# VHH binders against NACHT, LRR and PYD domains-containing protein 10 (NLRP10): the designs that were tried, part 5

Target 1, 318 residues: NACHT, LRR and PYD domains-containing protein 10 (NLRP10), of Homo sapiens (Human) (q86w26r167to484)
Amino acid sequence: SLVVLQGSAGTGKTTLARKMVLDWATGTLYPGRFDYVFYVSCKEVVLLLESKLEQLLFWCCGDNQAPVTEILRQPERLLFILDGFDELQRPFEEKLKKRGLSPKESLLHLLIRRHTLPTCSLLITTRPLALRNLEPLLKQARHVHILGFSEEERARYFSSYFTDEKQADRAFDIVQKNDILYKACQVPGICWVVCSWLQGQMERGKVVLETPRNSTDIFMAYVSTFLPPDDDGGCSELSRHRVLRSLCSLAAEGIQHQRFLFEEAELRKHNLDGPRLAAFLSSNDYQLGLAIKKFYSFRHISFQDFFHAMSYLVKEDQ
Short names: E, the ipSAE of ESMFold2; O, the ipSAE of OpenDDE; V2, 0.75 times the mean of E and O plus 0.25 times the DockQ between their complexes.

## First folded at step 1 (VHH)

Design p11 (framework vhh_podentamig1; at its last look DockQ between E and O 0.01; V2 from the best seeds 0.00; counts 0 for: pae E 14.4 > 2, unsure alone 64.5 < 65, grease 24.9 > 24.2, SAP .714 > .668, placed apart)
Fold by ESMFold2-Fast, scan of step 1:
Structure p11 (fold): chain B 318 residues (1-318), chain A 120 residues (1-120)
Amino acid sequence: as target 1 above (318 residues)
Amino acid sequence: EVQLVESGGGLVQPGRSLTLSCAASGFTFSRYEYGWYRQAPGKQRELVAAISSGSTLYADSVKGRFTISRDNAKNSIYLQMNSLRPEDTALYYCATRYLSTFGYYGPDYWGQGTQVTVSS
């Protein structure tokens, strides 16, 4: 079977997908249905040395001696979770003009089209805008929409986010008093941004007097909290503007080249290094053959989209 | 309940050795990969060494000096650190992930960390 989980950026699709792998591994999800469940992040497929099913399975197992032939013996007992299909695809026309689909990306297309392992089960997560690229690859699929947090789930999220119960209560009170923020927190990724912003404000002893009215305002509030203006000479503001411009440049380059993972050297080209990096970018070490290599990505795909959009506003000011 | 508990950290002089231990509980030890991560103040957490069944991997900065090992009978992993340098000073974390997870998830579970300080 083939199921497509769709939802806007930050609706918890990745969290749900990874939770499903762990719940299966502990015996609480799909008992007796699958012998192996493989989680595949679409943005990381580019890191495969070769676009071969065997290499993907070696990576998933963390072992180049994994029993591929035994694993593939009963393909109907395999589940592949392809997370973030929207991070795999570039507009067809752009790829056609430049080079066409990467061989590494074509492996996932063969799985989705049911050309490779036609009897396996697939779970695909994606943002709605990528459905136009996904639909031509599908033979038959069940669609499930991820709608985001219920009111109870929002309250639970705030309680889980803050280690201090008093801070959790204060943050949730602020959000509940503002219909726009409360509604926005239905999107888990926005809920995280709002909680991070409020925590930053509380740690700085600031009073929340004006609240954001839309996603752009929420991201700008986050940026203002973690890259605050400096009143003492404009030098800090110049440095802040340079960091912001660098983030916009990195985001634009990433979208232009269909890249969501960045090497340290690429960050250095954008002069993007310092104590503010962790607020916007996360890093992970990857095992590539015999080497460990560090890659950076935006904490949410929405940050890359946001900074890319901002790059149009910053371009004229240079 | 999954738990990872680190021990063995401390203050040590440059050029000396230190062994870190990590005790794992609450899951089937053999089904998971293990790694040692470290984080210096103001820096992001980085992978130092990793071990699965059949293979070990090391960061370039520690290759030849550090050795990771596992003991399935004791549900433990170890990091033997030789020829320690001041730049090895960091909070060291034991971490684990399920073998069939591919992608930018990071570890499934983290320990609380143990401090290693290399100074005269």
Scores: ipSAE 0.012, ipTM 0.435, lowest interface PAE 7.7, mean pLDDT 76
Fold by OpenDDE, look of step 2:
Structure p11 (fold): chain B 318 residues (1-318), chain A 120 residues (1-120)
Amino acid sequence: as target 1 above (318 residues)
Amino acid sequence: EVQLVESGGGLVQPGRSLTLSCAASGFTFSRYEYGWYRQAPGKQRELVAAISSGSTLYADSVKGRFTISRDNAKNSIYLQMNSLRPEDTALYYCATRYLSTFGYYGPDYWGQGTQVTVSS
């Protein structure tokens, strides 16, 4: 079977995908149907050492000694979850400016086209805009739309996010009184941004006087709250602006080159301190052969989109 | 660097067909919108056709004659031009712009253009 989960950025596709894996592992989901469920983060595929199915399986298993031959004996009992198809990265090798798919991209495309393991089950998550890239690969697929939070779920999220009940109530009240914020909170990722912003303001003893009027305002409020000063200890507005510009540049470069993972060296190149940017960037360690390498990514693709958009504005000021 | 390279232009007789190609490079192809524009001598640049998330738009003057398409695997945009007329003579440009999750449109990027001349 082939299922496509589509939803806007932040609607919870990744969360659902991960939950599915967990539920399967615990026997709650698809009992007896799948012997293996392989979760593939598409943005991480570029880190594979080889563009081979076996390597992908090793990667998913976290074990280079996984019984690949045995696994491949019953493809019909395999589920591949391809999370974030729109985040599939291309190698930053200048040489690959060639027209066409990278070998690693081709690997997944062959899987999706059912040239590889035609009897396996596939679940693919992607954003609606990226469907045009996926559709040509699909023959028969079921499409499921992820819409985000209901009104009840939004309220529940606030209650869960804030440990203090009074703070939760206050925050939710602010959001309910603002149609833009309330609507925005339908998207779980944005809801998190809003809650984080409000929490940050409350912790700083700041009164929320100005309410965001659009998504850009929401992110700007968040950035304004959590943007750190420069590494040189300067807390000047210029320093903050530099960091913002650098984040924009990083995001833009990523989007332009279809990159969503960044090496520490890349951050340094942009004069960014990864650990100090935890509000915007997440980090993970990856086993690459015998080496462990740390990569950074934006905490959510929506941040990367935001900073990319902002990059056009900050360029005008140069 | 975002690059758009047009090709396929030339001299054709009225009633003939021509296919323009635009090869895109240096950016995430799938996240952009694309369009063909044309500029005739002494006239303003005008939109001919656009493609966005599976939807297409055509100028009235080319509806039924021109077809815009894309090949994601080749990072290319095409303009099939049928039943060409002398008034279709122009420099044709490929253009692209980024569409963000927030509905923000980035700046337009343009190719250098390819000349289409329709003459008997």
Scores: ipSAE 0.026, ipTM 0.403, lowest interface PAE 4.5, mean pLDDT 88
Fold by ESMFold2, look of step 2:
Structure p11 (fold): chain B 318 residues (1-318), chain A 120 residues (1-120)
Amino acid sequence: as target 1 above (318 residues)
Amino acid sequence: EVQLVESGGGLVQPGRSLTLSCAASGFTFSRYEYGWYRQAPGKQRELVAAISSGSTLYADSVKGRFTISRDNAKNSIYLQMNSLRPEDTALYYCATRYLSTFGYYGPDYWGQGTQVTVSS
């Protein structure tokens, strides 16, 4: 069977997909149905040195001794979770850009079109805007929408995010007084941004007098709280403006080239110090054959989209 | 029984070229990926270049100057090092992995290393 999970950015598709692997491994999900469940991050697929099924299986298992022959003996007992179809990207390495599409993307297309392992089960997560690219590849698919946090789940999230219950109560009260902000917290990713912003304000001893009234305001509140000055100091406001422009430039270049992972060298070309920008950029070390290589991405795809959109505003205001 | 033997290191002036060789023995050569690593004094070992059956990878610091290649008939891997700089001074190791993998696992076997010194 084939299931497509769809929902807006930050609605918990990735969290659900990763939880399904863990629940299967502990025997609480699909007991006896699957011999193996494989999680594949579509944004990370470009990092495969060779686009072969064996290498994909080793990647998913984290074990170069995975019994590939036995795994593939009964393909009907396999589940592949392809997370983030909307996050597929063109190769950033020179040798992989010849055809405009990486060989790893070809492997995923073969799986989705049922040319490889046609009897296996597939779960694909995506944002709705990518469905037009995904639907032509599908034959029979069940579609499921993820809606985000209920009102009880939002309250629980705030209680869990803040260690101090008084701090959690203050933060939730601020959010509940603004209906737009409260409804925006239905999206778990936005809820995280809001909680991070409020925690940052409380840690800095600031009192929240004005609350954000739209998504742009929410992201701007986060940015203004966490945007650091650069090393060369001077006026902190001027240094923060330069860093902001550099983040916008990185995001815009990334969108232009359909790129979601950035090498450290690309950050340096934009005068960005990745370690100082942990509030906006996450980093991971990836084993690429015999190499360990550090890559950066925006902490959430919504940040990349936000900074890209902001790049137009900053340029218009000169 | 499994051995990787590096050769071709030495003292060389800046701007010159050097070719490192790695002879592999005691295993089926074609079932492995190969890489060159280097370790400068006081620094951690870092990847310089890697080669598999279908692709190559280079560290940013050597891209365009160094070329990795393999000769399956001779069970050998080579590193052509052009336009050498003093910062290329290091002990260079040949390394191999059994089966291609992704993750945090490193090489399975290492050579003893060959010294490259770029000075004068």
Scores: ipSAE 0.000, ipTM 0.207, lowest interface PAE 14.4, mean pLDDT 75
ESMFold2 (binder alone), look of step 2: mean pLDDT 80; pTM 0.816

Design p12 (framework vhh_podentamig1)
Fold by ESMFold2-Fast, scan of step 1:
Structure p12 (fold): chain B 318 residues (1-318), chain A 123 residues (1-123)
Amino acid sequence: as target 1 above (318 residues)
Amino acid sequence: EVQLVESGGGLVQPGRSLTLSCAASGFTFSDYTYGWYRQAPGKQRELVAAIYTGSTLYADSVKGRFTISRDNAKNSIYLQMNSLRPEDTALYYCAAYEPTWSGLDYEGSFDYWGQGTQVTVSS
């Protein structure tokens, strides 16, 4: 069987997908139905040295000694969770042509088309914008829409986010009294940004007198908290405007080339220090054969869109 | 426009050391991944060592004997070969590829190659 989980950016699709793996492992979800459940981050598939099923299985198991023959003995007892189909990266076409090579069909496309392992089960998460690319690959699929946090879930998120109960109560009070901000927190990703901003303000001894009016204001409040406008702040080698311009440049390059993972060399080309930008960029080390290589990504896909959109303002230093 | 020029090859006796150098030009040196390959007559070309951001990689046959290094100020890559053996005799190639999010490619994925330098280990 094939299920598509769709929802807007930040609606908790990845959180739900990872929880499904955990619930299966603990016997709560699909008891006795699957021998193996593989979580596949679509943005990371491009990191496979060979686009082969065996390499994908080694990647998912974290072990290049995984028993591929045993695993594939009963395909109908396998579940693949393909997380973030809209973030699936394509290799550079120009590089392939330079080598005299034609692009090969993606391993994930072969799985979705049911050309490889036709009896396995698939769960795919995606933003709606990628459905036009997914549609031609689907034979039959059940669609499920993810709507985001209920009012109770928002209250629980705030209480879970803050270690200090008094800070949690204050933050939730601020958000609850602003209809726009409260409704925006229905999106889990926005809820995280808002909580991070409020925590940063409280830890810096700031009083929140005015609240954001829209999503742009929410992101700007976050930026102003974690990347202050003070060029003499003594913590950064780059001024706020230079760092913002560089983040905007990185985001624009990612959008232009459909990339979501960036090497350290790419950050250097944009004059960015990845470790100092932990508020905006996350890093992961990947085992590629015998090597370990670091890649960066924006903490939220919406940050990539936000930084791209604001690039014209930062250049003029308004 | 990218050029790689190897030097340092020659005839050496078993058990001795030799250092190969690779001078790179035509691109931003520090942004590239570099490797050393070798090919003996009648054998397949094999990766000997590679250097990339944050790590190095060595073939099992040379691990503990060879060391790859880079000097960004001199735009150069080096292969220090210790305890040389007759089976190390081969034409040695310097190779480079552009930074990518696909990671390190091991087999024929390098974009630029030097002309090679001959290393002969015999008594």
Scores: ipSAE 0.000, ipTM 0.102, lowest interface PAE 22.0, mean pLDDT 73

Design p2 (framework vhh_podentamig1)
Fold by ESMFold2-Fast, scan of step 1:
Structure p2 (fold): chain B 318 residues (1-318), chain A 118 residues (1-118)
Amino acid sequence: as target 1 above (318 residues)
Amino acid sequence: EVQLVESGGGLVQPGRSLTLSCAASGSIFSDYAYGWYRQAPGKQRELVAAITSGSTLYADSVKGRFTISRDNAKNSIYLQMNSLRPEDTALYYCARYDEGFWSLTDYWGQGTQVTVSS
């Protein structure tokens, strides 16, 4: 079977996928149904040395001696969770040219098309924007939509966020009267950003006459919280304006070239210090052959989208 | 059932130090990010510091004075507060984040009071 789990950025698709793995392992989900469940982060597939099923299995198992033949004996007892299909990266050009390798996404395409392991089960998570690329690969798929917060869940979130009930009521009323804000708050992460901004406005006794009219305004509230405007820009290394411009540059380069993992050298090229930007960037160490290499990624894909969009606004304001 | 229990608050003179502790139970501690928030009477609840497996973040007002740390073996988060100012007077809350920094704060502690006065 094949299930496509779709939803906007920040709706908990990755959390749900990871919980499914844990629930299966503890016998709570699909007891006796699968012998192996493989979690595949689509943004990390580009790091495989070869675009081969065996290498993917070694990567998922964390062990180059994993028993591939035994694992593949009963493909109907395998589940692959392909997390973040919209984040599937283009192969690094030098690796393809040096090794004559086919694009690594073609391996996942073969799995989705059922040309490889046709009886295995697949769960694919993706943002709706990638459905145009995904749907031609599908024959029969069950679609599940993660809508984020229901209207009742949004109301509950506002009530729990504010310690003062009157502030909670005022904030929720403001949001309900703005269709863009109300709809955006179905995304839990955006809901937090909006509440944080409104709380600041109300505590200063300001009348909220101008509300965010788009996602850019919403994300600026978050940036103001985690990169506050102090005398040195909220960072000891760079001023706030320079850091914002650099994040925009990194995001734009990444979107243009379909890259979501960045080397330390790439951050440095954009005048960014990864460790000082923990609110926006996360890092992981990867074993690549004989070397351990650090890669950075935006903590949430929406940050990359936001900073990319902001790069146009900053360009216009110059 | 996940619980966060804060301790270490109290009355302290300006310029002195306090260490706040947060004990987490009912979860796989190392899989989550944690933060310290504070709320003074008549003011909004604000983020003071946050910690992930590889990084820390500090509010502008406390940068250079406060240090957040974690002890995965003890399922505990700490906030070392140096050079305390009257403006630091607030109820301090420990919080757990789901899905890292962008996600909902899914659990809160009851809070511990810090009062900085002569």
Scores: ipSAE 0.000, ipTM 0.105, lowest interface PAE 18.4, mean pLDDT 73

Design p3 (framework vhh_podentamig1)
Fold by ESMFold2-Fast, scan of step 1:
Structure p3 (fold): chain B 318 residues (1-318), chain A 120 residues (1-120)
Amino acid sequence: as target 1 above (318 residues)
Amino acid sequence: EVQLVESGGGLVQPGRSLTLSCAASGFTFSDYYYGWYRQAPGKQRELVAAISGGSTLYADSVKGRFTISRDNAKNSIYLQMNSLRPEDTALYYCAAESYLGTWDEPYDYWGQGTQVTVSS
């Protein structure tokens, strides 16, 4: 079978996909149905262009000694979770095709079109806009929509985010009194940004007197909390503006080049210190063939969109 | 500054082998796809072989004869050319392209080229 799980940026598609793997492993989900469940991050696998099936399996297992022949013996007992189909835009293969070569179809596209392992089960997550690119590859698929947090789920998220019940109650009260914030928190990633901002305010002993009026204000509030102007005395505000401009430049370059993963060297090119910008950037180690390489990404995709949008305003004198 | 420097070209007799090397500097080697292109007199440049993250692609005219490889420790790519034919005579170029670049504005870096002449 083939299931497409679609939802806007930050709706928890990746969290749900990872939870499915864990629930299967503990016997809670699809008991006795699958022998192997493979999680494939399209964001990461874009770095493994034109890979062979066995190389994909080695990567998913984290083990070059994985028993590929045994794994492939009953393809109907395999589930592949292809997380983030929208990250597969503009593959190397299409550039090669434009240059007069007839490249082999990408392994993931062959899996989706059921040309490779036609009896395996697939679960694909994607943003709605990328569905137009996915639909031509599908013969028949069941679609599931993620609409974001219900009111009860938002309340539950705040209670889970804050260890202190009083902090959770205060934060949720602030959000409920602001219709814009409350509605924005339907998106789980925005909910995280809002909770992080409020926690930062409370940790710094600040009182929230005025709340954001739109999504730009929400992100500006977060930036002001985690990148304050008063650092190391004189010219600290100029330093803050330089860092902000650099984040905008990195985000703009990422959007322009369809990149969501950045190496240390790329951060240094923009004069950014990844570990010091942990509020905005996260890092993970990825295995590329025989090498392990560290990549940075914006903590939430909305940060990259936000900083990219701000890059236009920065060109016009902030 | 991004730089690609080719070496290994020369004059060889038909049926013999030649190895071309390309040394890359000024960028993170792993951020780029690499290819070997060639241009014979009076013709447009054509892609001969390409490599990305270990996956390879070859033009039909060279399949089974040429092998492209990379050495990440040396920031270099190679083209091993076996069973050379007179029609392989061309100026060979090393090229690098960002794998996450846009279709409308691809980033292409080229070397200066190295001449390969296959003649009896």
Scores: ipSAE 0.000, ipTM 0.140, lowest interface PAE 19.5, mean pLDDT 71

Design p4 (framework vhh_podentamig1)
Fold by ESMFold2-Fast, scan of step 1:
Parts: C-alpha cells; sequence; structure tokens
Structure p4 (fold): chain B 318 residues (1-318), chain A 121 residues (1-121)
C-alpha cells in the first residue's frame, strides 16, 4: 500500500513516476486495481489555491469541476504519487522561525501518516537525505532504490541526445575513456549535464582535452562552457561575476524558503534575465485560477544545490 | 563497506586551536567529496566545510578561522580550527558524498560517528 522510491537527484525518479501514471492509463500497469492515479509534484504543490484535499484533486485533474465526491467514494482504489518529498523540507533555521509546515505541506503529511484517506495507496519519491524526516511519518513501507541507467541505457541516451551521429559517437567515446565519468552517467540528470557540456564544447569548436573527475568538476565544466569569462577586459569580467553571484543568491534564497519555482519579477530582483540564462533555467507556463503565469526553475535540481554550495566561494562580505 | 572515523576533539579554551582528523576505509578515497558537519545540543546538523578534488567551501560562521584539507595518500581529511569560540561547541561529523554522482552537494549523506568539541571558560 505504501512504497518509497529513493535515489539521488536526477536518477530518473520523476521520469519513472510520470511513466507509471501513463502506463496505468494505458492499462499496462496495475490493471483493474485503481480507478484514479494522481501525480503530485511536491515542488509544485505551492501553486494550489487552497490547502484542502478538494483543491488537490482539482489540481491533479486539471479541472475545478472534477467529481470529488465520486472520486472519494472508494479511497482504496486511489493511488497518490508524491514526487519529491525532499522538496517539502525546510532548513532548521527556517523551520525555527516559521514554526512548522505550511498548510499545503501539512495536507501531504496527513496523507503520509494515513490520517487522510487511510486506505489509499501511496508512492513517495525522495532523495535519501530526506529519509530521516520521512521515516517517522511511516509505519510500514516498501523501499526501492533507483540505481539509474544501465550501460545499454546510457548508450541509448547518447544516441538519442545527439541528432548528429558523428557527434554522438565522439561524445560517447570521450565518456567511455573515463571510467569515473561513465559510471557517473548512470544518473540520468548527470548524463544530461555531461551531454549538454560536450555538445556545447563541440559546437563552439573547442577540443575536449580534460574530463571531469567528480560531480563538482562536471558542474564547473558546464558553468565554464555556458558562462565563460569575458575577453573584453576587466569590466566585462565583472559582469560575468555578477551573474554568477546572482544565480548563487537565487539558489540560496530558493533553498532557504523551499521555493523551486520563481516568477519573472523575482529573477529581476536578483538582476537576472531568464531567457539569457536558458543554460541554467527553464520556464513553464502554469494555470493559476484564470491567470497563466510563467515560472522559472533550475534546469537540473542539482544546479540549485551546486549554486547554493558555490555561494560560500563567491560571497565577498566578511 | 564505508567507514569514517573522526578523532581530535576535546575541551579547549576560547581563542585556542584544535585539529580534527577523519580516517576513511572501504572505498577509493580520492574520487569522492568530503565534508565536516557539526551538531550542537538541540540543533540540526549544519555543514561547516567541504572539500572536493580541487576546491574548498566554508560556512560563513567559520570562514577565515577554519581550514579543511585532504591527504589522498593517507585516506584522511582534516579540519584545522583556529580562534575557537563558545558557539563552536558541538559534535563534529565527517561525511562522505552519498553517491559518486555528487547530487548531494552541499548535503552529504554518509556519516562517521562524530567527535565532541567543547569550547568553554
Amino acid sequence: as target 1 above (318 residues)
Amino acid sequence: EVQLVESGGGLVQPGRSLTLSCAASGFTFSTYDYGWYRQAPGKQRELVAAITYGSTLYADSVKGRFTISRDNAKNSIYLQMNSLRPEDTALYYCAKEYTFSGDYLPEFDYWGQGTQVTVSS
């Protein structure tokens, strides 16, 4: 009835969770077991109009006229997929100041504790670090650990990522020659970062002479490729440093306040131009009542973690 | 199996120095990132310093006072703590990157047992 799916950021937990919804809808997964399967992004739950179960169901159905009473008639035939439980956690300092969870976060905790819809089925995805906060909420759960891409899946990913076959072969050869980098690519998100970095190097006519040795080196290589130093003299270099500091500030504020979605106005407050930073930020339009709003998020969840860590290195003030 | 063993803690007066050591075994030391965390009574664990293959990171509260270093040949990391303050009193933990992917920076998920540092009088 309750399954916890754990793995590092980028290990394909979200992709797997979303695919489960699609496979259920097509009759391939859990045939005849559930009447409804709801995907709940913990990162996006903040967009709910209210912190009530009814509003959560309206959100999941994409329709504020969804038949809530009919849906709730047989709770044992419902499956909720709570994607990204780790994104509900607040730093200790922030929890101390705000004294607990938001009402929307509390609703999800009531589901996990089995106080709300106690007979429904739950699948929860999380990073292992958040297990210490999740375990006290659970009584009996099945745990599944995601190991990421097999060797065959990595080869297939490189082939599908690069539209140019020669470029794909070159990138894959570079990765295969570095056992550490090849093993790191078992994480789908790291695989994407590596492929994106190599594509950027090749398109800019650069020769790849050195390969990253760990995750920090991988992210540094990516940042160096898509946010290079200015060659115009000291004033242009200052501009690049300001952009890096602004990204670090945005990441730190987002982590502290449990925000992973940022409005255009918030980017402007940090002196950031969303479209200019497409290498680091993605945008999506979300329906909020009758309004459509554009939100930005870090392209890979590890980018927010990386820029937050990097804030220790770029912070000037003593 | 991964083993991280901290040592070097103790009772010390304000303004003095202390060096913590962490000995690692059960894996290839040089390929991973490491960090030092601390936990004061009644508080959450907080990152103090981290070291990667080529760089170091420090929490604002310890910048200029603490230095993290590594010795790959000895499978060890160190935390040199200078100008100690009463607020540095805590149980100090050595941590290893949970997976090689490093998706847990600055949040390390594999811990040692800790070593107590008390700064008083």
Scores: ipSAE 0.000, ipTM 0.114, lowest interface PAE 18.7, mean pLDDT 71

Design p5 (framework vhh_podentamig1)
Fold by ESMFold2-Fast, scan of step 1:
Structure p5 (fold): chain B 318 residues (1-318), chain A 121 residues (1-121)
Amino acid sequence: as target 1 above (318 residues)
Amino acid sequence: EVQLVESGGGLVQPGRSLTLSCAASGFTFDSYAYGWYRQAPGKQRELVAAIHGGSTLYADSVKGRFTISRDNAKNSIYLQMNSLRPEDTALYYCATWDLGYESTPSYYDYWGQGTQVTVSS
């Protein structure tokens, strides 16, 4: 079977997908139905040395000695979770098609079209904007739309985010007193941004006098809190504007070219210092053959979307 | 900071073989592809063959006759050209470009200087 989970940026699709893997592993989801459940991050699949099924299985297992022959013995007992189809980088072959080379289908496209492992089960998560690219690959699929956090789930999120109970209670009280902010926290990604912002304010001893009134204000409050001036020598505001412009440029280039993982040189092309921007960019080390390489990504896809949208507003100022 | 140096071009009779070599220095990211382009007099530069990781792609005009390969230990790219035709006469360029960006011939990251291949009787 094939199920498509769709929802706007930050609605918890990745969290749900990962929880499904955990619940299966503990025996609470699909008991006795699958021998293996593979979580595939679409933004990371570009890091495979070869776009071959065997390499994908090694990547998913985190183990070059995974028993591929045994795993593939009963394909009907396999579930692949393809997380973030909208973040899938354009296939190498499709990019070369513009130069007159014959197009070839990526491994993930072959899985979705049921050419590879046609009897396996698939769960695909995506933002609605990518449905136009996904639907032509689908023969038959169930669609599910996710709505975000309930009021109880928001309360639980705040409690789990803060290790200090007093901080958790204070943050949630601030959010509850602002109806717009409280409703915005129905989106899990916005919940994280709001909690991170409030934690930053409390750790800096600042009084929260005025709260954000919309999602743009929420992200702007976060940016203002965590984007420090390079040097408080009288040029700090100009330096902050340059860094903000560079983040917007990186986000726009990433979206245009379907790039969601960035190497240090890509950051340098945009005049960005990854370690200094830890509030916006996360880094992970990846094992590529015998080498370990560091890649950067926006902490949430919502940040990349936000900076991309802001790129138009920044251009208007010039 | 990548440099590409081609070698192996020359004059050859129709139906024979020739091997081009490209020595690459410096480092590229995993998103970079390597390939061979050619430009005949009065024509635009065209992609002949490309390699990225274990995958290879060929232009229809050379498929089955040309083979692209890479020696990672020597950081070299090769183009084995079999059953050469007069139409294969061109200046051959080694190139590398970032697949994370949309690239055009005028905006490719790194090019060699080219090596001339002439196929005539």
Scores: ipSAE 0.000, ipTM 0.233, lowest interface PAE 14.0, mean pLDDT 74

